# VH-VL binders against q8mxu4: the designs that were tried, part 5

Target 1, 107 residues: q8mxu4
Amino acid sequence: MCDRDDCASIASRCTGETIICAFVESITPPKIRDKTGTYELKCPFAEGFTMEIGDLFLFHFVFDGSSEKCTRLTPIPKMLAMVYEKLLKDLRKAKKEGKMIISPTAN

## First folded at step 21 (VH-VL)

Design y05
Fold by OpenDDE, look of step 21:
Structure y05 (fold): chain C 107 residues (1-107), chain A 123 residues (1-123), chain B 107 residues (1-107)
Amino acid sequence: as target 1 above (107 residues)
Amino acid sequence: QVQLQESGPGLVKPSETLSLTCAVSGGSISSGYAWSWVRQPPGEGLEWIGFIYESGSTNYNPSLQGRVTISRDNSKNTLYLQMNSLRAEDTAVYYCARDTGWYDYYYGYFDHWGEGTLVTVSS
Amino acid sequence: DIQMTQSPSSLSASVGDSVTITCQASQDIDNYLNWYQQKPGKAPELLIYYASRLETGVPSRFSGSGSGTDFTFTISSLEAEDAATYYCQQYDNLPLTFGQGTKVEIE
């Protein structure tokens, strides 16, 4: 099992799915940033999708081993950034301690 | 690349107010980062003073309890530190640094530092 | 406040040696731990962020590991230019706090 729910870890491209909560750092190239670092997205944004630097999103990714697919973008109010930071932190700890039931679509 | 340069009076008397500036170049101070002040007494370790977000919101080290004000001027691309009621123990090299924090919510690591400016508190 | 305790306070080693510094947090800080190098008369420089991420431009002989409360910083093969004081720093919670530093001298 590998962590992929933050900018620092997503580059490992482990199989399965994950959700990352991160700010948009740049549009071209598309980069996101969270408390762990920066990641350049490998999938383009959909045409007509409006996004600004500083927006907070949940990014849903599906990994097939060597590539990633961004399947959904969910805008999140910026004030919830710390909430999701804590949520993801707790999730990571729970996974490390074996206290979580792993989804069949996650590794 | 982003560069930071501190400047100050060098010598300040006890009970007086310290005013420092940090000139930022190679990047905008309003570019989605936080900006911190960190100090280091001679021969000692590092102490975080506080930071200011892009929005202007600030956070300070409780150890400095109400003596510190951090501000910014976007038009001058400059960061400021004000510290009141200076004491001998406030003698230190003062650094400004870029924090990878974002808006009012994240804070991170210091990826760029100024050269620092020595402030000596003496009568 | 979160206290960061480094060990040792100082060490002396020869060129080519492997050097290890430890940092212990007073509470679980996940991976929110950075390592800085400060040479005499200079400002600190970021080497490692998020416990194990190597900053751009930093030599690969530098590495970091650990999670939770116990962290390790390693120089795999010491060079003369590595004479400096090294600091760990947590950014899990405010106020941001540093370890007391480890002075590395070259014999």
Scores: ipSAE 0.652, ipTM 0.906, lowest interface PAE 0.9, mean pLDDT 91
Fold by OpenDDE, fold request of step 25:
Structure y05 (fold): chain C 107 residues (1-107), chain A 123 residues (1-123), chain B 107 residues (1-107)
Amino acid sequence: as target 1 above (107 residues)
Amino acid sequence: QVQLQESGPGLVKPSETLSLTCAVSGGSISSGYAWSWVRQPPGEGLEWIGFIYESGSTNYNPSLQGRVTISRDNSKNTLYLQMNSLRAEDTAVYYCARDTGWYDYYYGYFDHWGEGTLVTVSS
Amino acid sequence: DIQMTQSPSSLSASVGDSVTITCQASQDIDNYLNWYQQKPGKAPELLIYYASRLETGVPSRFSGSGSGTDFTFTISSLEAEDAATYYCQQYDNLPLTFGQGTKVEIE
């Protein structure tokens, strides 16, 4: 429920931090989209930050309760969208199988 | 409120080419989504045929062995399916559907479907 | 190709009953599974996406759960209008593939 890293699950995230790879779907209101769906960001895009619809980013979110805070944006070449989707899937699998140590802040 | 409507010849002879159209309304086909074709033989399950991205890039089910071409006309807001060398087993209801593919990447589920059009392959 | 196997192929139940359908994938597809309802003579309609997300407008009596290879679709209280064939569909990898379907009849 709270241990996901995709757009469809952001709203149900409880605490901790996560990385989401998603496209910018719209600027006003700010919406991002990945393979799982669309999410309207509660945090606005930083002023002065160059962002266009269709750009791909890694979004670092920190959750305190039901509210997310976007702490960092990392631009990703669009061509690598499916690569990062695969990487995140593999990461989820590794965590599920207990093959890696999960950061205490990443729950 | 996106709506899709398939249309076709209804009856096609073996070895001939099938041409179907899908008229999209209530939204533009140039909206970032991918668009798929899916077919269903009478009394059987569903088979994905292929889809077309916004850019025009296509992906097809390998089971169709290169017999399929999907295209689009943005000015007409219409999708097209062409299938060559039709066989009796190609008899099916053919659906067009909106795919959740986005920005020429991803693919997923079909949130809007046409009513389908029956294509019967018979001599 | 990823094979999707549904169980059972058909079932009959009474109005008010709880109905459960399962779908098994031939490999780990994470949560990339959808459920469709197809009534006789009609096109399929999306009910559940991403394993457990209700499509907009879908009654809450429909639900989905599971992850990896084993998934479950549930109708908590069957209604007469729920007579239909239900399909699961994976979108983890191409080609997109469907389960063989489960026909639900009302007694």
Scores: ipSAE 0.651, ipTM 0.910, lowest interface PAE 1.0, mean pLDDT 92
Fold by OpenDDE, fold request of step 25:
Structure y05 (fold): chain C 107 residues (1-107), chain A 123 residues (1-123), chain B 107 residues (1-107)
Amino acid sequence: as target 1 above (107 residues)
Amino acid sequence: QVQLQESGPGLVKPSETLSLTCAVSGGSISSGYAWSWVRQPPGEGLEWIGFIYESGSTNYNPSLQGRVTISRDNSKNTLYLQMNSLRAEDTAVYYCARDTGWYDYYYGYFDHWGEGTLVTVSS
Amino acid sequence: DIQMTQSPSSLSASVGDSVTITCQASQDIDNYLNWYQQKPGKAPELLIYYASRLETGVPSRFSGSGSGTDFTFTISSLEAEDAATYYCQQYDNLPLTFGQGTKVEIE
């Protein structure tokens, strides 16, 4: 489990899973952005999934070596961005303390 | 590529109101960014004035004591700065800049700047 | 307000030299620190964001490091075109604040 879950950190992940809250910056190529900057997704958005620039999502990523998998996308109302950031921060802390496992369904 | 261009009166008298415009090109002013004004007195450092979010929400530097209003016109793709009760110490180069902040969630870094416009406050 | 203090205020160095500038925040700002370059008569340009992320198009000789309160900006091999004033800027909390600047002159 990493100490940070954001666009800046996701690029360097090689193992484990993470959930980040970020805005969709572009569709082609697929890019997301948060306070730490932009990250270009290695996997495309799911086919048929409705997504627009400016949408806010929870992105669940699973890493296995150099392989990045976006396993779940959860749309978040923009006005709740700060709430979910706080939630993710708390969940990360709890996981580090061995109190729980962070999963897409936890949020 | 996004480009910003400031324009203003150049010279303003003390106690008068400053009005600046920032023309944005190469991108929409309502496309997932915040927009800031930053100023720099001659030979001095940089001071953040304030910004406007995509939502239209604004935030200003308290040091300006409520003298500032930032607005935008999406149809003109233009950013505006109004500053009341100008003083000699308001003499500076005024820059508009794109902030990577989004919605009302966060503010970021200034990845694009205008060339700046000099405003001199003098009688 | 968060005060940003740069050191030194000015320096002179030769082409090929390594140059280091420090920035200290009055409180913990995590990694929310940016570095800008401003050449005479020009607007500032972003070089580094989020403490260590290199802006697109910026030469690799520029780098940033640090976290919390102490940050470092480095030019690994100074070039003549690097003569400028450099500013750090925090975006951890409002109001956004800049360091006083470091003027780099080429000998």
Scores: ipSAE 0.798, ipTM 0.916, lowest interface PAE 0.6, mean pLDDT 91
Fold by ESMFold2, fold request of step 25:
Structure y05 (fold): chain C 107 residues (1-107), chain A 123 residues (1-123), chain B 107 residues (1-107)
Amino acid sequence: as target 1 above (107 residues)
Amino acid sequence: QVQLQESGPGLVKPSETLSLTCAVSGGSISSGYAWSWVRQPPGEGLEWIGFIYESGSTNYNPSLQGRVTISRDNSKNTLYLQMNSLRAEDTAVYYCARDTGWYDYYYGYFDHWGEGTLVTVSS
Amino acid sequence: DIQMTQSPSSLSASVGDSVTITCQASQDIDNYLNWYQQKPGKAPELLIYYASRLETGVPSRFSGSGSGTDFTFTISSLEAEDAATYYCQQYDNLPLTFGQGTKVEIE
């Protein structure tokens, strides 16, 4: 059970688990970006993954207070970037209107 | 930081083709960003013309009816705008800008702008 | 095309006043709304992106809020150097479109 965030909304997250679909902007310092902007990770990228600037990943984060950990990195085809962006738009609209929309990662 | 400078003819005639250049300094155009052209008729608002991605893929404002070509030369760190079939309403200040498109995806806000160049279309 | 309507078209205010400009989109654009400042004879300059995120180096007296179709830009304590025309611009969908501008003058 995971939430979905973007680079803008994760900045205020304090708890729980979430997934962000974002491009690698920088390795050092570790930064990611999506249509909402840039986010600098407070933790190193998860080990065991090959990554380059411009790669697209699903980043799984776990938060305990202000403590963040990137626990999983899933490479995805870049052409899906706008699909995930639209999914997140639909989720934001549903929350605003009190409706529920099923995430592609939650079935 | 990144600086953009437009250049081209100040006066052109109707039906001719406009050719503008945008020289980028303080950074590479091969940086993952997209690059936009925007124009502003004198005393009026802003109109987006189009952008070019890292790969060279382009998107154009359909209001310009297919008259526009945007291109890039990475070796010269330069962007280009070509606009055919000029009309009086194409008189404007033309800006190039760094677009926040990233590696062929996204688009949409312009965090660095050139100084602009006035193009007057007149007989 | 998404039409952006700004209000008012112009205003005059004194140094120290709070100034508010509104921008209305013809359809829901989520938070994909930017604000630019254009001083006479100069290029536009990005102040705010994603409705409320300040661009680097922008003074904190500038702020933005809103989502969906209705957005607000505020200067909390007007300075003489803030005399300019302000534009909103949506980036939800192509073509990218701007509001018609709001001219702010110091009286």
Scores: ipSAE 0.645, ipTM 0.875, lowest interface PAE 1.3, mean pLDDT 89
Fold by OpenDDE, look of step 22:
Parts: C-alpha cells; structure tokens; sequence
Structure y05 (fold): chain C 107 residues (1-107), chain A 123 residues (1-123), chain B 107 residues (1-107)
C-alpha cells in the first residue's frame, strides 16, 4: 500500500485516493508545502475558489494511474496545522503497526 | 537564490550583550519561511538557538534561559539576534539559516545557511 | 529534549569505499530527521531531509534511510571532496537538536 498523505510521498503516486493537509506555497504554478517538503500539483486549483499563498487546505486527490485529480478542497484554520501533523503521524504509526488502514483504496 | 550573511562585533566582554545581524538577499524574509539562529563552539557540534516565523512569533531553546531575542525588519530584509549576559562558553560561530517552517504552526529543515560569524567572549 | 546520538564519532576510509553513519533518537521522531555536511571552515549544508529525501543538487551517492528512532546515512562511493563532518538533526519537537557529528576523513 502506498503512503500518499504528505507532499514528500505524493510524488510516488499509486492508484486510489488520499487526503493531504498542506499550505499553498504558490498559485502559478500550483504548489503546496507541508512539513515533509513541497509538491507541484499536476492539476490546477479549483476554479472559482478564492485562495491565497499561506492558506491551509485539505486536498482530496484521486489518482487513476495517469494523473492525480483534486476532487475537493477544504479550507482549514491555520491553527490546526499542528493538530493535523500529529494526526497524520499517529495514523502513519498505526498503519505501520497493522492497526489501521489509512487509505483502503490505495494500491 | 537566497543568500544569508551574518555580521557582528567579533569580540564581546563577559556580561555584555551580543548583537548580530543577518542580511538576507535573493528572497524576502516574509515569503512563507521561518528564520533560525544556530551556533557552534570551536571544535564542537551545533546548537539551535531559536527562530522567528513570518508572523513575528518566536521560539527559543530553553537552554539559553531567556537570554535571547530574535527579531526582524521586513523593510531591511534583515534578521537580528540579541543575547544578554554573555559568558565565555558563548564563544562560537553564529549562523543564520532559513527554516522551511510556516506560519507559527510547524518547523522544518534548514535549507540555506549563512557563512557564519565568529563571536569571542573574553575580558 | 530529544537526544540524537551518532555513530561513529569519526572514521577513515578510502576513495571509492562505502561509508555508513547511524543516528539514534531518544524517542520516536517519525521521519523528521535531516542530514547536513560541514566542511572545514564552512557552514553546514543540507544533504538529506525527511529521513530519505535528497536535497536538490546533491549527488546521488548520498542517501538516507530509517524511521522512528534509528536512521542511517550512506555514501555509496566516497570521493575526496566528501571529507567533512556530518550531522543528523531532528525537527519532530522543540527544541531542535543535532547529533554530536561524525568526522569523515579520507585516507
């Protein structure tokens, strides 16, 4: 199972879906950044959605083997950045210990 | 390309206050990064001093016992370090570095460093 | 504070040799571990971030692995220019802390 829940890992894409919590680093080109690094999106940000550099979002990605699609953007208060970092760390640990499947659709 | 350059007095007496500056070029200090100070005593390892976020929020190493203040001037694109009550053991090369952390909520790695400036504490 | 312990403190090897340095954290730091190279009289330079991510422009002979508490830094084929002191550094929790360093000398 692929680990795709951060910027460092999304580059090693596999089929399925994932959710990444990251800051908007750049609009053009579209780039996001989290504690693990940066990633330039292969799909543009959703049209009509107002965002600025420094905004925090949950990015829902679906990958079909050719490219990732951002299917949903959820704005997150910046103060929750560390909370999500901790959550992801705990989930990753649980996955390693075989206690939880983070992304059942990931291959 | 981002570049950092430290500057300071070189020699400081015990009990006096150290003031260092870090001139940043090739990028803005308000461009979504944090900025750290790190020091290295001669022949020894590295010690993190603290950093300042884009917002102006700071975090310091508890080992420095509240003797440190980090600040910035966006108009000058300059980072500052102030350290009070200097001791002989504060003798070190002082580096400024860019931290990939963002907006008060996480910290990252140091992807750019200055050349460092030697500070000797002696009577 | 999180303590970082490197091994060995120093080593000597020949050009072409494979060199391995280990770093152990006093607690689980996930993958939030970086490796820096410091040549004599110079500032440290980032080589590896997030345990195994190679910084842009860094030669591929450098690599990092590990997670949790045990990490490894490897130079697959040592070159003369690799004579330096190498440091690991955790950024899982404040205060940020470094290993004591490993001095690599070329025979």
Amino acid sequence: as target 1 above (107 residues)
Amino acid sequence: QVQLQESGPGLVKPSETLSLTCAVSGGSISSGYAWSWVRQPPGEGLEWIGFIYESGSTNYNPSLQGRVTISRDNSKNTLYLQMNSLRAEDTAVYYCARDTGWYDYYYGYFDHWGEGTLVTVSS
Amino acid sequence: DIQMTQSPSSLSASVGDSVTITCQASQDIDNYLNWYQQKPGKAPELLIYYASRLETGVPSRFSGSGSGTDFTFTISSLEAEDAATYYCQQYDNLPLTFGQGTKVEIE
Scores: ipSAE 0.754, ipTM 0.911, lowest interface PAE 0.6, mean pLDDT 91

Design y05
Fold by ESMFold2, fold request of step 25:
Structure y05 (fold): chain C 107 residues (1-107), chain A 123 residues (1-123), chain B 107 residues (1-107)
Amino acid sequence: as target 1 above (107 residues)
Amino acid sequence: QVQLQESGPGLVKPSETLSLTCAVSGGSISSGYAWSWVRQPPGEGLEWIGFIYESGSTNYNPSLQGRVTISRDNSKNTLYLQMNSLRAEDTAVYYCARDTGWYDYYYGYFDHWGEGTLVTVSS
Amino acid sequence: DIQMTQSPSSLSASVGDSVTITCQASQDIDNYLNWYQQKPGKAPELLIYYASRLETGVPSRFSGSGSGTDFTFTISSLEAEDAATYYCQQYDNLPLTFGQGTKVEIE
């Protein structure tokens, strides 16, 4: 399954695929933000969308040895920001308790 | 770099209405961020009052019992606090701060603070 | 409302000492905890957000750790300019609430 990160946890990711639900904070340099803070992308935003500061997306990343690639982004309604935040809180709680980490909305 | 400066009356009487302004310079209040008011009674800890989002939507500490209104004027780059029915326990240094809420969502840490203004509520 | 309790309420230490302040939340707040420094006559200044992320420009001698209900703030080598009151503050839920503060003095 595709994993889930936030702006804080993605900074330490070096392998695999992950998804971040975040707002656009800046286009140049490319920055995103969620409740955990700001993250400056190591890759350009994916092309094919009109992207504005304040838009909410699911950002899809693939990592190979700390090499970050932005493979896709999916616009989502802003009201879902809090739903995704709760899902990520639940995943962090499950990880702390030694349970399996799952992401039912990864696809 | 963004800077915040509070101003208002230093001394007010009980039952009156407090009106404070927060002048922002070095950046725009219409930047996507939320803006909070926080107070600190002399020699005591910090109490969050409320914040206002980019859209003008507000959230208030319920401990203030509906006495607070926070507003903004983007053309003056200014934030406002009004607190009615003042009491002696409202004596505090009042701060405005940039809240890390973003386009009506999230909230919660304050990365820029004003210098604060002391308000004394006394006869 | 989420109550935040700091320990100790005050401490004295020498330049070069390692000092530790703890903060306890009345319920699980995930990692949504910040640390501020307030020097006499000055506004608070953000040092750490999201339990462990350093704000830009904050010296690396400051650090934070913990999750859930128990959090720790550490100054690894105290400097004279670190004399201040330190506050934790949760942002898991509204109203935003602060600890009562820990006064750090240089002896």
Scores: ipSAE 0.723, ipTM 0.893, lowest interface PAE 1.1, mean pLDDT 90
Fold by ESMFold2, fold request of step 25:
Structure y05 (fold): chain C 107 residues (1-107), chain A 123 residues (1-123), chain B 107 residues (1-107)
Amino acid sequence: as target 1 above (107 residues)
Amino acid sequence: QVQLQESGPGLVKPSETLSLTCAVSGGSISSGYAWSWVRQPPGEGLEWIGFIYESGSTNYNPSLQGRVTISRDNSKNTLYLQMNSLRAEDTAVYYCARDTGWYDYYYGYFDHWGEGTLVTVSS
Amino acid sequence: DIQMTQSPSSLSASVGDSVTITCQASQDIDNYLNWYQQKPGKAPELLIYYASRLETGVPSRFSGSGSGTDFTFTISSLEAEDAATYYCQQYDNLPLTFGQGTKVEIE
């Protein structure tokens, strides 16, 4: 299991904690997007944030069986979108080559 | 739902400047998406020309050697392609497409295409 | 620039056959590969993005797989309306580049 996901990989997640770096695509219904595509959230956006289409966040999820919980949103500068994309590419490549095992507790 | 329609001259002469428009309907070009131009010479494959982001920032295929300008007019819901110094090799069907770039980030797959417009460059 | 090489250049098959087209990138492009269908006289149409995600409304007989440098596109049971040219296209890096196309004809 990876503790970092993207919009493509999160759809098949059923346990653990994970983080997605994604833009807000839609508020109603709540959709996020990254370079891998779109994902419609099964949970409401976290309270206490003014959220606009085009904002970039780190989305923290906890999965309890099929139940998706969005536990924290951390706003981040949009310029980091490319940094996170590069990080995810490197992690996917390392996983394919057996070079790295991602801890389920990493933020 | 979103519809794109290219228009412009069908026949142009070498050394002239091509000017194409892409009219968008069924949605706004100010939607966060990027917008690409792609061309296809008759009987040949596809070549990406460039795209324009929500902010107006552009990226171009370097194979076109700086001959291309892509612009947008949000009030007319219209995208533009300008290509200078035309040659016979620029004969192609020109498409505009919605690019999946989002608020100046990402890019790269085209989920809506215009019908295309043939441009023939001939003396 | 990332070069994309498709095989075969053309093929003929009968309705009901399984058809496979391959696409090879000149460098690792992760999963950033799309497949388009272009029927004569028409614009290309996106079928598959991110190597294996079907675009909405695309029939389930179309599928994609692979990652890195080697990708496959499969039509599991060819239909008459599938006569078209198919293109792969990478979106890992700019400039965006397409394969040369594979023409599929119905016998």
Scores: ipSAE 0.706, ipTM 0.886, lowest interface PAE 1.1, mean pLDDT 89
Fold by ESMFold2, look of step 22:
Order: sequence, then structure tokens, then C-alpha cells
Structure y05 (fold): chain C 107 residues (1-107), chain A 123 residues (1-123), chain B 107 residues (1-107)
Amino acid sequence: as target 1 above (107 residues)
Amino acid sequence: QVQLQESGPGLVKPSETLSLTCAVSGGSISSGYAWSWVRQPPGEGLEWIGFIYESGSTNYNPSLQGRVTISRDNSKNTLYLQMNSLRAEDTAVYYCARDTGWYDYYYGYFDHWGEGTLVTVSS
Amino acid sequence: DIQMTQSPSSLSASVGDSVTITCQASQDIDNYLNWYQQKPGKAPELLIYYASRLETGVPSRFSGSGSGTDFTFTISSLEAEDAATYYCQQYDNLPLTFGQGTKVEIE
């Protein structure tokens, strides 16, 4: 059971697990971006991954207080960026209307 | 820090083609960002003209009726605007701006702007 | 096209006053709303993006709120340098569109 966030909402997160779909904006300092803005990571990019600026990943984060840990990165095709943005927009609208929307996209 | 500077003719005639350049310094136009043109008639509000992505793919405001072409020259770190069939109502300050679009995806807000260049269309 | 309507068209206020400007979108734009400040003879400058996120270096007296169709921009304690025209702009969908502007003058 994982939440889904964006670069704007994760900035205030301090507990739990979440997933962000975002592009690598910068490696030093480590920054990611989506349509909601930029987020500077408080942890280094995980070792064992080769990352380039412009790559799109699903970032899996675990937060325990101020401890931010990126536990998994899943590279995904860049064309899915707008699909994920639409998914998040639909979910935000469903929350405002008091209902859940089933994702039209699966992997 | 990224800086943008527009240049081109200040006075042009109706029916002519406007050609503007936007010189970018302090950073590369090949940085993943999209680049927009925005205009403002004197004493009036702002109108988005269009943008160009990293790949060269473009999107234009339909209100301009297909009169606009935006292009880029990565080797000169320069963006271009062409606008055909000029009319008096095209008189405006023209700005180039960094759009927060990213590698053919997204579009959005303009975090860096040029100084603007006034173009007057009159016979 | 998404129409953006600002209110008021102009206002005058004294240094230290709280100033509020509203922006209404013709359809739900989620939080994809920005605010710009434009001083006479100068280019616009981004203050707020994604409805409520302050751009780097923007003073904390500026704030934005709202979602969906109704948005508010507030200057909590007006300063003389805040005399300018303020624009909202949506980025939910193309074409990108601006409000007509609100001129703020110091009395």
C-alpha cells in the first residue's frame, strides 16, 4: 500500500511510503521534476543505477521523520510522463468529489 | 544565471514578415527546457504565442491563425520567431522566455524572461 | 480555450495593507495556476507557480491559494516596491492563457 505524490506534495512529506513519477533534472545537486515543479532530494541517488538528466523514473521513497530514503528506482518510457500526470490529476479530482478513479494505465 | 535578449526591427509595415531573435546566455538552450514567445500590446495584457521543445517540436496559439513559426539554432544558442502577414494589431512588446516544459513533455510557467523588444506595425 | 478572469482590474492601497486579488478559470485547472508581477517598463517576473509555491527569492509576504476554478493572490503587508500589475496564468492546457491583469498602486 503506497501513496502517490508529485514534486510539490512530497516536499512536505515526513512519514510513509510514496511513489513519484519524475524526470531527472540535475545530478549535482540531485533534483527531480514534474509538472508541479522541482524537488531536491535529501538523499543521494541510489548507487548501482546509471542516471542521466532527462531520464524518467518511478522513485519509491520511504520517510521516517526527517529520514528520506529512495529504496527503488524504476526507469520508464518518457512518453508515460503525461499519462502519469493525468492519473494524478484524476486522483486529485476524485478526492475533491469524494470518489476513487481507477487508473486507465497499468504496467 | 540564464539571460535572454530579444532583437529585431522596431518598425515594420503591414503584410510584411516579422523576424525576431532571442539570444540566450548563461546557460544552454539544449538544457531540456522548452522556450516560449509571449507578446504584450502597449497598455494591454499578455498573450502566449507558442513554444519550442528540446527536440524542435512546436506548439502555437491557434489565435494567431497559423502565421507563426518558432525555430532554434543550438550552435548559436538562439531562438527565432517569424510572424507572417503583419497587421496593426500585432504591435506589441515581444518577449522570449524559458518555459518549464521538459524534453517534449509538460509546459507551464515562465521562470526567466527577456527584456522584450517593441515592434510597431504601421504604414 | 480556458478563460482567466481577474478581479479587481485595479486597486489602490497603503503601505502595510493586506491586498487580495482573485482569478477565476472557466473550467477546472487543478492547481496549474501561476502569478506574475510586472513593473512598468519591465518584463513580467514569476512569483508563484502551481497555485501556492513561491519561486526562489520571492518574499514571503506574497502568497497564493485556491484550486479548481477559484484562486487568490495575497500580499500580506504591502510595500512601496509592490506597485505593479499582477497577472494570473493557467498551464493546465494549451493554449496558455493569462488573466487581464490587476494594477496595484500605492496611495
Scores: ipSAE 0.697, ipTM 0.884, lowest interface PAE 1.2, mean pLDDT 89

